# Ledger of designs, part 10: VH-VL binders against UPF0304 protein MJECS11

Target 1, 168 residues: UPF0304 protein MJECS11, of Methanocaldococcus jannaschii (q60310)
Amino acid sequence: MLSKIERLILANQYKILKILENTSEYDEIIKILEEGYEIFYDEILGHIFDELPESEGQFVLDILSFYDIVVEPYKQKNPNDHEIINHPYSYFKGFDGNSETKYMAFVRFLIEDQKKFSFVAKYAKKTDNFNSHFPMLDKYRKMVELWESKYNKKYDLKREEILDILNA

## First folded at step 4 (VH-VL)

Design a31 (from p11 with light chain S92E; framework fv_prolgolimab)
Fold by ESMFold2-Fast, scan of step 4:
Structure a31 (fold): chain C 168 residues (1-168), chain A 119 residues (1-119), chain B 106 residues (1-106)
Amino acid sequence: as target 1 above (168 residues)
Amino acid sequence: QVQLVQSGGGLVQPGGSLRLSCAASGFTFSSYAMYWVRQVPGKGLEWVSAISYSGGSTYYADSVKGRFAISRVNAKNTMYLQMNSLRAEDTAVYYCATEYLDFYGMDVWGQGTLVTVSS
Amino acid sequence: QPVLTQPLSVSVALGQTARITCGGNNIGSKNVHWYQQKPGQAPVLVIYRDSNRPSGIPERFSGSNSGNTATLTISRAQAGDEADYYCQVWDEYTYVFGTGTKLTVL
């Protein structure tokens, strides 16, 4: 549902685009908005995706931070710790491109557009650009929850503490 | 223009300390990882250290672990390399660099700063 | 200790094709970057992620990476291509530069 003021704003924007693009393609959309034909609003809004809630965004930042500031630096300092280096979850695998598409897109936005998490970004070739090809949400939620609740999200974790989180 | 300007090199005796500085301009410094790479005169390139965009992660080559400390002050657009317990083998031109164009390759480099460790 | 092996020197005649190799175990599974360095200057990135060219780098420069060997290819070599060339990877949680190759254009 659009408010009357939203409809006015959108109708006026389409009128401006109509003039700038010298087209009649927006005439029907303008009439739908001005008359309030709600059944056709999807013709206008259908390409805009639902929001990723703030809490879910924070969750993605937290799991990326865990790998960026805890796991990757630990591996660099301890190159002979083969148990951690060869652990199934020793690197960020991405999210599932089919069932977790919005999370995968957000990771790609953070890494490719914002240029953050450069050391996690080194795994793009290995991870098919952070497409894990199977669901990861439950696993990463357990890891983030343990990092927060038991270790207060500290970055200078010891070997046994990192293994505890990786095995969550 | 994206640019890195270096300072702080010089002559120091074995066992001494020096701090190098790398000032960034023309890009959002706080979003990019930063690197130190050195080159002994007449020899090849050797990676020394790296720091994440936030400063929360630091990495070191085995040859400098425990002696060198990388840091950054994002509010000042500046990165530092604190070099302690210097050895003759640390004599080199030190470059700062970043991955500006693409986060896989170091495409922006400072002009280099000579560090000479000798008695 | 991990190493990326390059030939010490490669010579090429004007207009001919130069090939500089970078050898390393399973290097094809890693992203390889190539740098050009002229005397007294900082390195310049000429190839990133195996085969991509930064803006301003001529199409004569190309790269490939498979198996245990990455290759920088400079076709139709020019006098201005004479320089030292270094490959580089992220290898075992560290950045590793190759031993370097001096390219001489005859």
Scores: ipSAE 0.319, ipTM 0.728, lowest interface PAE 4.0, mean pLDDT 89

Design a34 (from p11 with light chain T94Y; framework fv_prolgolimab)
Fold by ESMFold2-Fast, scan of step 4:
Structure a34 (fold): chain C 168 residues (1-168), chain A 119 residues (1-119), chain B 106 residues (1-106)
Amino acid sequence: as target 1 above (168 residues)
Amino acid sequence: QVQLVQSGGGLVQPGGSLRLSCAASGFTFSSYAMYWVRQVPGKGLEWVSAISYSGGSTYYADSVKGRFAISRVNAKNTMYLQMNSLRAEDTAVYYCATEYLDFYGMDVWGQGTLVTVSS
Amino acid sequence: QPVLTQPLSVSVALGQTARITCGGNNIGSKNVHWYQQKPGQAPVLVIYRDSNRPSGIPERFSGSNSGNTATLTISRAQAGDEADYYCQVWDSYYYVFGTGTKLTVL
């Protein structure tokens, strides 16, 4: 799975790290790469994850934006609207840590590392740090699709329009 | 160095208007939510308003809803509080703040600016 | 709008432990932050998310939060700890500060 050029580059990088860190911990990896012991390549590459496609990243940004700029401001402005406040989907619940792990990790990155969606972030303790413990992808996809296709992602939605999306 | 510097306070008559400014430096301003907190001299802290990183979400305490408007210009690293229809009860030291360390705790504060509403 | 109740004042002898409480309905389900404020100065965050200390805050400052009461604990109290202390939460779409407690170090 690695070309000879890729093996040369990686072996040389590990040789540099070996010198900089004054360690013999990389000796086995260097030998694996130089000799071409393919059976052990996953020991080296196993920590690098597949990409989250751009379209999936945008989807996550869209659902977080819907909650941050539409739902949360609406609830703050209308604290007696119990139908919306008590709706099962009135706050962002996160993604499932078992079946939707990559999406949950991306949410945590956006909130914890990039410091975005600060009002959605207030739900971290309530949501076990945005681990919904139940698959959410299908539900959020329906909500984002409706917000985009029927409401052009506008943020100044009326009460009935917010309910329409929450009930998607 | 993360820093907030305030300006724009002063004396104003009841019913008047005033705009406070909060200039940020030392961090990526456009990534962080910003807050206004006030304190009547000799009294406790009271949250006034909040604005999201993009300016897309704004929140207000019940006592200032409809009278105060929070805004930000990320290109200028500055946040504003436009105060209209001022009342004697709005007399306070106004602080701007942000949650730089974590998304919950307000760990960076401006120096405060006094607003006095009096005839 | 929700309210967080603190004792008006707490006194502690030099070197002893001070405890400042913050009362609120189901406050244990919320993240509590604590601020120290000295006269003429802006508040300083001393505890965030119930029990975490910002860099530069001494280990003698600690916090807890359960049920209807959060507590700021200052062990081995020093003269420089004399200040007003405020708890704070996000509750019902508001940032709510406690009523404040004046700590006097005797």
Scores: ipSAE 0.246, ipTM 0.712, lowest interface PAE 5.3, mean pLDDT 89

Design a37 (from p11 with light chain Y95W; framework fv_prolgolimab)
Fold by ESMFold2-Fast, scan of step 4:
Structure a37 (fold): chain C 168 residues (1-168), chain A 119 residues (1-119), chain B 106 residues (1-106)
Amino acid sequence: as target 1 above (168 residues)
Amino acid sequence: QVQLVQSGGGLVQPGGSLRLSCAASGFTFSSYAMYWVRQVPGKGLEWVSAISYSGGSTYYADSVKGRFAISRVNAKNTMYLQMNSLRAEDTAVYYCATEYLDFYGMDVWGQGTLVTVSS
Amino acid sequence: QPVLTQPLSVSVALGQTARITCGGNNIGSKNVHWYQQKPGQAPVLVIYRDSNRPSGIPERFSGSNSGNTATLTISRAQAGDEADYYCQVWDSYTWVFGTGTKLTVL
């Protein structure tokens, strides 16, 4: 439900864009907003997605940090540790593109737009650009919780401590 | 203008130490991973070290592990390579690099710094 | 440690097509990047992630990667293409450069 004031503001925004871009592309949107054709409001607002809450964003940063700071450096230093290297969760697999789409999009934003996790990013081809094709939220939540509660998010983890978290 | 400017090379005796610097400008340095790559004159490229955007993760080639230390000071837009226990085989031109525009490829490079290790 | 094998040198006539190969076990499962280096200069990225061109790299440069071989293709070779070329992958938790290929334009 858009209020009359909200519709006025949005209609005026599109009128300004119309002038700046010298285009008639916004004429239909302006008409929808001014006349109040509610059935078409989702065509204007549909590309604006729900928020990813700050706590969920921090969770994603934490799991990416665990892989970037703990797991990947460990594997680089211990290339013959086959138990960790071949572990099912030895690399960040992404999030499910169907059921966890918002999280997958945030990972792609962090890696491709912000460039923050370049070493995790090396798995992009292997992971279908971090689309795990299987729900990962519960698994990663257990890992982050264990890293935080039992190991105080320390980076200098022993082999057994890394395995403990990977097996969470 | 995205660029990396290097300094700190020179002649050093075997067993000596040297620190290389790589100063970044034109981009948000603190958001990008940084790399050191070396090249013996007339030979091929060899990756040496990598550091994450925050400095929290460091990686080293087997040939330099335990002797070289990569670091960065994001407030100064500068990355360093501290080279200890230098050997004749460390003689090379050292480049700093980052993966800036084209994801996963090293598309921005410093001009290179010559390090010569000899008696 | 993984090794990426390139031919030591490749010669191509002006206007013809040069192909530089990069051999590595299961390299087709990895992202391959290609660098051009001219004497006294830092390397320049010419292809990233197998087949993509950075802004400013002409369409004459293309790449492919399948099985055990990645290939950099330079069509309509020009004198200015004469340089050393290096492939690169991230493999075994490290960054590996190929042995390098000197391209000579006749």
Scores: ipSAE 0.380, ipTM 0.757, lowest interface PAE 3.5, mean pLDDT 90

Design a4 (from p11 with heavy chain S30D; framework fv_prolgolimab)
Fold by ESMFold2-Fast, scan of step 4:
Structure a4 (fold): chain C 168 residues (1-168), chain A 119 residues (1-119), chain B 106 residues (1-106)
Amino acid sequence: as target 1 above (168 residues)
Amino acid sequence: QVQLVQSGGGLVQPGGSLRLSCAASGFTFDSYAMYWVRQVPGKGLEWVSAISYSGGSTYYADSVKGRFAISRVNAKNTMYLQMNSLRAEDTAVYYCATEYLDFYGMDVWGQGTLVTVSS
Amino acid sequence: QPVLTQPLSVSVALGQTARITCGGNNIGSKNVHWYQQKPGQAPVLVIYRDSNRPSGIPERFSGSNSGNTATLTISRAQAGDEADYYCQVWDSYTYVFGTGTKLTVL
């Protein structure tokens, strides 16, 4: 749903683009916005995706941070800890490209566009560019919730504390 | 222009300490991981240390673990390598580097700083 | 610790194709990067993630990686290609550089 003010702003933006590009291609869009034909709004907004809520974005940052500052450094310091190194969740597997597409896209944005989480990024080839091919949300939520509630998101976790979170 | 400029090398006695600096310019420093790579004169490249974009994760080669400390001050666009308990085998040209063009390969390098550990 | 094995030296005639190998157990499952280093200079990334070229690197530089061997290929070799070449991977929670190869252009 667009407000009357939003419709005015958008209609005026398309009128400006119409003049700058010397085109009549925006005439229908302008009329839709000025007359308020809501059924056609998706033709204008269809390529703009719904928001990822701030809390969900923070959740993704938290699980990536857990791997970046806890798990990956631990494995580097303890190369003979085969229980953790060979654990099914010892590396970040991504999100499901079918059912968790928005989360997978955000991970790719953080790694490819913002260049953050470089050590998690080392797993891109192994993880089909962080497409886990099975749902991960519930598992990662349990891990993040445990890291936050029981361990206060500290990074200097002991071996047993890391295992506790990986087995969440 | 994306650039890394190094300083702080020199001659030091065995058991001594030395601090290397790597100043970054031309890019969003706080978004990129940073690296130290060394090269003994006439020998090959050896990775020494790495630090995540935030400074929250640090990594070390076994040969320097416990003696060297990597750090960064994002507000100053500078990375450091604190080298303690230096040994003759630490004599090398030390390079700082980052993964600017791609998050996998080290595509931007400092000019190198010679560290000589000798009595 | 993981080891990446390169030949100590490779010679190529001007205008011909040079191939520099990097051997490592199951290296085809890892991302391989290649660096060129000329005397007195810092390394230059010439290939990243097996086969990709950074902007500004000539098309005559290419890479491949499968099984236990990664290969840097330099076609139409020029005098200016004479340098040391190093492969590099992230493996076992560490960065591993190859032993290095000196390329001589005859």
Scores: ipSAE 0.399, ipTM 0.754, lowest interface PAE 3.8, mean pLDDT 90

Design a9 (from p11 with heavy chain S54Y; framework fv_prolgolimab)
Fold by ESMFold2-Fast, scan of step 4:
Order: C-alpha cells, then sequence, then structure tokens
Structure a9 (fold): chain C 168 residues (1-168), chain A 119 residues (1-119), chain B 106 residues (1-106)
C-alpha cells in the first residue's frame, strides 16, 4: 500500500529519470502509480526488501561481538585448550543463505562494507563467506541470551563461562 | 591519502619500559583493526600484537604476552604499544600496520621505529 | 606453533621467471598474502588472498595456493624486483609470517 503522496513522489521521480535517461521504459510504472493499480506495485517495490528490525540487528551485533571479543581472544591466549578450540561452535559459522538470508546479508554488510569484526572476518574462506548452509538463529539466540542474562555481556569470561555459553 | 606515522622508540635498558605511538590519517581510523609487526635488524618479520576497531579485543604473540599492551584512542586517531619488562631480544624495528583495502592483507604500514634494548 | 617455511634465497636471471614457495600444513585452506621488502623500507603488499594484486603491482606478479604449498611467481624479472619476500597467513589465532626469501636478480 502506497499513499497518494508517496505515489506522487514516486511518479515524479520516474518522470525525472525518464527525461535524464531519454527513455520510455518508465511510462507504464508512472501510469500504475498515478492511476493507483495496486496489483502491480510489486513491479516497483520488488527490489526493496523488508526491514531488519532494530532488535534483530542488535542480536547480530551481539553474536559477532561475542566471537570477536570473547571467543577469538580466548583461543589466541589458550592455543592448547582443545575442548574450546575443537568445540562445534568455537567460531562464527554465519547464517543460512536460504532460510536466514537477510541475516547473512547483514553480516556481509558489517564485515565487507563497514569493515567491522576483523577477527571474525578471518573465517570468511572457511565459512563460504558466512553462509552456514544450516539454520543458526536458534543456537545464536540461546548463546546471546545466556551471555546477556547470566554474564552481563562481560568480555573477561573464565573458561567454564565460555563453555557454558558455547553449550547453550 | 591513507597514512600511518610512528613516533617513540630509542635506547632502553633491560627491564625498562617504552611506549610507541602510531598516528593515522586519511581514513576512518575507528573502523579498522590495527597491528604491530617487528623485525630484528637483518632478520624476518614477526607479528607482535593486534587490536580491534573498537579496542575491546587485543591479541599478542607468545613472546610478548604479559609484557606488552596494545591500546588505541579513536578520538585521536592514534594507536599505542606499551612495552614493559624489555629484554635484549625485543631489539627490533617496530612497524604499525592496517588492513585498509582488505581484511586479509596489511597494505598500509608506518615508517618503522627502532627500539634498542641494551646496557 | 605454526611455521611457514620459505627457501632462504632464490636467484633468477633478468627477464626469466622466479618462483618463491611458502610451505605450511594445509596452507591451501588459508588466505596467503605476500610482501616485498627492500633494504631500509617498510614491507609492501604485492599479493593478497592467494592471487590478487593491489593497484600498482605489475601483472607479472602472480600467486597460487593449494595443498601444503603457496607460490609467488614473478615473471620477466627486473633488477628492481631484488628484495626479501615474505608470505603470511592468519593461523591458530595468530598472524604468521614466513621465514623470508631473498630474491637475487642476476
Amino acid sequence: as target 1 above (168 residues)
Amino acid sequence: QVQLVQSGGGLVQPGGSLRLSCAASGFTFSSYAMYWVRQVPGKGLEWVSAISYYGGSTYYADSVKGRFAISRVNAKNTMYLQMNSLRAEDTAVYYCATEYLDFYGMDVWGQGTLVTVSS
Amino acid sequence: QPVLTQPLSVSVALGQTARITCGGNNIGSKNVHWYQQKPGQAPVLVIYRDSNRPSGIPERFSGSNSGNTATLTISRAQAGDEADYYCQVWDSYTYVFGTGTKLTVL
């Protein structure tokens, strides 16, 4: 659903593009917007994705932070701690490219465009650019919830506290 | 232009302390991880330390753990290496570096600072 | 601790091809970067992520990485290529540099 004002704005933008690109390619879209043919709005809005809610974005930042400030530094300091190093969740595996696509895209945006989480970024080759090929949301949510509720998101966790979160 | 300018260094006695500085310009310093790499004159490169873009994650080579402390002040576009309990084997040229173009290669380096630990 | 092994020195005739190897257990699963260092200067990144060239590095520099060996190849060697070359990976939660190779252009 687009308001009349939104339709006016979009129709005018397409009219400007029509002139700048010297093309008739936008004529149908302009008519759809001006006449209000809602059934065809997907032809215009289909390239704009649904929002990732603020709480979901914060969740992704939290799981990346957990790996970047807790797990990776711990492994660097304790290279002989095979229980943690060989743990199934000892490194960030990404999100599923099919069922968790918007989360995977957000991770890629944070790492590739914003240049954040450089130590997590070292796993890009190992993780098929953070495409886990398996759903990860439930597991990471349990880990973040435990890190926040029981450990107050502190970064100086003891060995047993890290294992507690990895086993969440 | 992306640039790292180093300062500090000099001669220090064994057991002494020294702080190196690395000033960044030409890029959004607060978005990039920073590194220290050293080289004993005539020898190879050895990674020393790393710090995350926000300063919350620090990493150290085994040879310097417990003695060196890396830090940064993003508001000043500057990174530091505090070197304590210095040993003769810490004598080296110290470089600061960042992975500006890509997360995997250190493409921007400071000019290097000589640290000599001797009596 | 992981170790990346390079030959101490490699000699190449002007205009010929030099190959510098970097050996490491399962190095093909890691991203390998190569640095050139001339006397009294900071290192210069010449290859990143196995085979990519930074802007300004000539096409005659190339890289490969598979199995237990990564290779830096310098075709049509020039006098100005004479330098020390270091491979580098992130491995076992640390940054590891190779032992270094001195390239001499005859």
Scores: ipSAE 0.255, ipTM 0.700, lowest interface PAE 4.3, mean pLDDT 89

Design b1 (from p11 with light chain K30D N31S R49D N52D; framework fv_prolgolimab)
Fold by ESMFold2-Fast, scan of step 4:
Structure b1 (fold): chain C 168 residues (1-168), chain A 119 residues (1-119), chain B 106 residues (1-106)
Amino acid sequence: as target 1 above (168 residues)
Amino acid sequence: QVQLVQSGGGLVQPGGSLRLSCAASGFTFSSYAMYWVRQVPGKGLEWVSAISYSGGSTYYADSVKGRFAISRVNAKNTMYLQMNSLRAEDTAVYYCATEYLDFYGMDVWGQGTLVTVSS
Amino acid sequence: QPVLTQPLSVSVALGQTARITCGGNNIGSDSVHWYQQKPGQAPVLVIYDDSDRPSGIPERFSGSNSGNTATLTISRAQAGDEADYYCQVWDSYTYVFGTGTKLTVL
């Protein structure tokens, strides 16, 4: 999966690091890259994960925004609206740590590293740090698609419009 | 109003099979994950299986993996536990449950169904 | 997977405070739920998310969770509180119940 040019670039980067760090730790990696021993490429690339595509990142931002700017503020203003407060999807549950690992990691990055979504962030303990334990992608996609297509992602949704999205 | 009603169970010989049913009413069944929990007479609670709201994901305790199959038919508001290759150790009262408050706690339980595996 | 250890039995005098512990490595990072079970009956959820009470559960029931120990506290114990009590957490794809504690009200 690495081209000759990619192998050349990586081998030269490791040669530079070897000099800067005054180490022989990279000698084997350099040899693997220069000779093209593909069986060992995972030893080099294994700690670098696949990308989360831009559209998927936007999807995560959208579902977090829906909860943070629409649902959570609504619940604070309407503490006696038990139908919404007790709705099964009235809070962001996270993503599944086994089958949706990349999405869960992105949520944790946004909340822990970037300090975004302060209302959603308060659910970290309740949700096992946003590990839903069951796949959530299909459900959240339906919710985001409905919020976008029918409600133009507006934040001032009426009660019935919020319920419509939660029931998507 | 919100309730789970169980059926099935009974006496079966080792190596046999049984299917348990759990019928839900009073809530939107398709929005909630469902669980099976068992209790050997005189012993504690043991989680057996879980199924996601859509039925797309299923999970099992190591003691039943490969022998039990959980399923649900949302159109019928019913969940099932198919138990195959039954052993004497599977003798227990089986409960279905759900997290209606949706805070990870099982707040709605069925009445329980006794399964006895004996020769 | 993880083992949640509870005392086998706890005794409390009528009107006094009972404390039932649930021990587990770093359990304070998990949400702990508590169930009451009387003979021949299905379990009843009495505390969820460490310290919250379902509707209908009296304020005498409270919970805490920190470090390696979660605790169910029953103040002003009544005869009707005699039951088995189980703690429970979710770990990965497994629901884990504690070993159970028999509460006797003297």
Scores: ipSAE 0.032, ipTM 0.621, lowest interface PAE 6.9, mean pLDDT 88

Design b10 (from p11 with heavy chain L101S F103W, light chain K30D N31S R49D; framework fv_prolgolimab)
Fold by ESMFold2-Fast, scan of step 4:
Structure b10 (fold): chain C 168 residues (1-168), chain A 119 residues (1-119), chain B 106 residues (1-106)
Amino acid sequence: as target 1 above (168 residues)
Amino acid sequence: QVQLVQSGGGLVQPGGSLRLSCAASGFTFSSYAMYWVRQVPGKGLEWVSAISYSGGSTYYADSVKGRFAISRVNAKNTMYLQMNSLRAEDTAVYYCATEYSDWYGMDVWGQGTLVTVSS
Amino acid sequence: QPVLTQPLSVSVALGQTARITCGGNNIGSDSVHWYQQKPGQAPVLVIYDDSNRPSGIPERFSGSNSGNTATLTISRAQAGDEADYYCQVWDSYTYVFGTGTKLTVL
């Protein structure tokens, strides 16, 4: 539902775009907003997705940070630690594109648009652009919770501490 | 300043032994894996050995396996390469290296030490 | 141990683009690093993780890696770029260097 003020603002924005782009493509949208034809609001708002809550965004930043500043540097420094290198959760696998789509999209935004997490970014090919094809939320939540509660999110973790988190 | 300083090269007869040293300064040595890379004069680079940050894991190129032993003493910020049963083909400049600031790729190298195996 | 093959030498005219290749089976699945070495000096890392430049390396240096070939590209070649160049990958807990390429700037 849009308030009258929101409808006024949107209608005026589309009127400005109509002038700048020299087009009649917005005439129907302007009329829908000015007359208040609610049934057609999805034609305007359908490309705007629900918010990712701040706490969930922080969670994604935390799991990416764990891999980027703890796990990947450890593997680079310890090329013969086969137990960690071959661990099932040795690298960030992404989120499920079907059931965790918003989380996957946020990872792609952070890596592709913001150019963050450069060590994790190298796995884009291997992970089908961070689409794990299997739900990962529960696993990553356990890992982040353990890293925070038991290890105070420190990045200079010992071998056994990294394994503890990977096995969470 | 991050640096690696090498010592221990020289001339040795086939079948002899030498120990190379690599002294680290300017960074937390005990947190980084270390490497040995060699180069026959006028030829290419060849990886020789690697050691984990703790010294708990070591790996060797097939050409030196069973003859060379890599080790480190973190309290002294020093890594070693013990070379036994040396062959003429081991004649090379030996470099120590680590993957420091860029996390991938060896971005800090020692100056190199020449090892000559001949009679 | 797999071998990474490079051309023995590449010549480039001043101001032109040099391309140095590194061939290896499925090398596009590996992270490739490139080193520059001048006579009597230790190698210097010029490209890491296929295409990234360390601090201090000019933007004229770039890298790519796909399929069976990785490529180091040096645009607007300068006399000071004359050196030996080596590619390097990590493979099955061993580090493999390429055969090396001597770049001559004419």
Scores: ipSAE 0.000, ipTM 0.460, lowest interface PAE 15.2, mean pLDDT 86

Design b11 (framework fv_prolgolimab)
Fold by ESMFold2-Fast, scan of step 4:
Structure b11 (fold): chain C 168 residues (1-168), chain A 120 residues (1-120), chain B 106 residues (1-106)
Amino acid sequence: as target 1 above (168 residues)
Amino acid sequence: QVQLVQSGGGLVQPGGSLRLSCAASGFTFSSYAMYWVRQVPGKGLEWVSAISYSGGSTYYADSVKGRFAISRVNAKNTMYLQMNSLRAEDTAVYYCATEDYRDFYGMDVWGQGTLVTVSS
Amino acid sequence: QPVLTQPLSVSVALGQTARITCGGNNIGSESVHWYQQKPGQAPVLVIYYDSNRPSGIPERFSGSNSGNTATLTISRAQAGDEADYYCQVWDSYTYVFGTGTKLTVL
């Protein structure tokens, strides 16, 4: 959990805030940290979530990029390619809001807060704001793995190469 | 065209077992979640179970949890509902359903329904 | 204990507007789908994700969802609109259907 050095740093931060805000509201937190009352550490850390590992963040960026820079532009330029347009995975469906909550939250952050992936963003209403309602991780991982391993993540993919990835 | 064809209904005694089948055609079955919904004749719709596209996640209504098992065999384009320890209150028309093959619309494509009667 | 409450029946005169409500605590934060079911037939999706119409569903059908009430609106009601209507929500790993409303066109 918290190391002695982390406890020292946090206790000192709360002491500074105590002075700046002219409040005694941090006195209990300071004592918890200085005395090491581990049972109450969640009172301090409770609204800070577990990290999304860098590799998982990169995976989400990769699948969103695949749709935003490969699939969506292809569909705009080839409106009569009904095989791709009507493919089950022709658009990004989101992540499951229950079992993949961290991934769905990250997608919403990227699209809503950072304003990225503008072509994918158009599907917000269709996808219940990128809540797929069923797990998607395995499918997207296969797609990203194939895009990287076989196609070197190139964006100028041929029709057959896009279908190959969509069918992964 | 997307089509779901059901089979496996019938009359069973309380405590018995029955397996329903739902055969899919006209779409990439392995890419869509599948559902079972039931309806007592003359009454409303009640969701029973759901299965993810890969079969890796299954969900059940509290009323059937522990007694029913949903499964799918993607190579056969078929979904199943194994119903065990059947009770009189399980008597209903059972529908399989999936989302539209062109979009994610919830339960847009439905099978014809299969009557299950639990009675002596 | 049904989670989503609908009126048992609603009647509307031919050519008038019918409104079917679906009540649920904080339902405005959820996505609501609406189904039409005629006797002896499987349900048909008429509205998805609160207010969207599937291809083939007339513009006379519309939906809204805010606060504790979602509403299906059928304008210029026709005899062929007589059916049972169900709202549905995906919530916490469960799909919940409303209690159902029988629409009668007079």
Scores: ipSAE 0.006, ipTM 0.507, lowest interface PAE 12.0, mean pLDDT 85

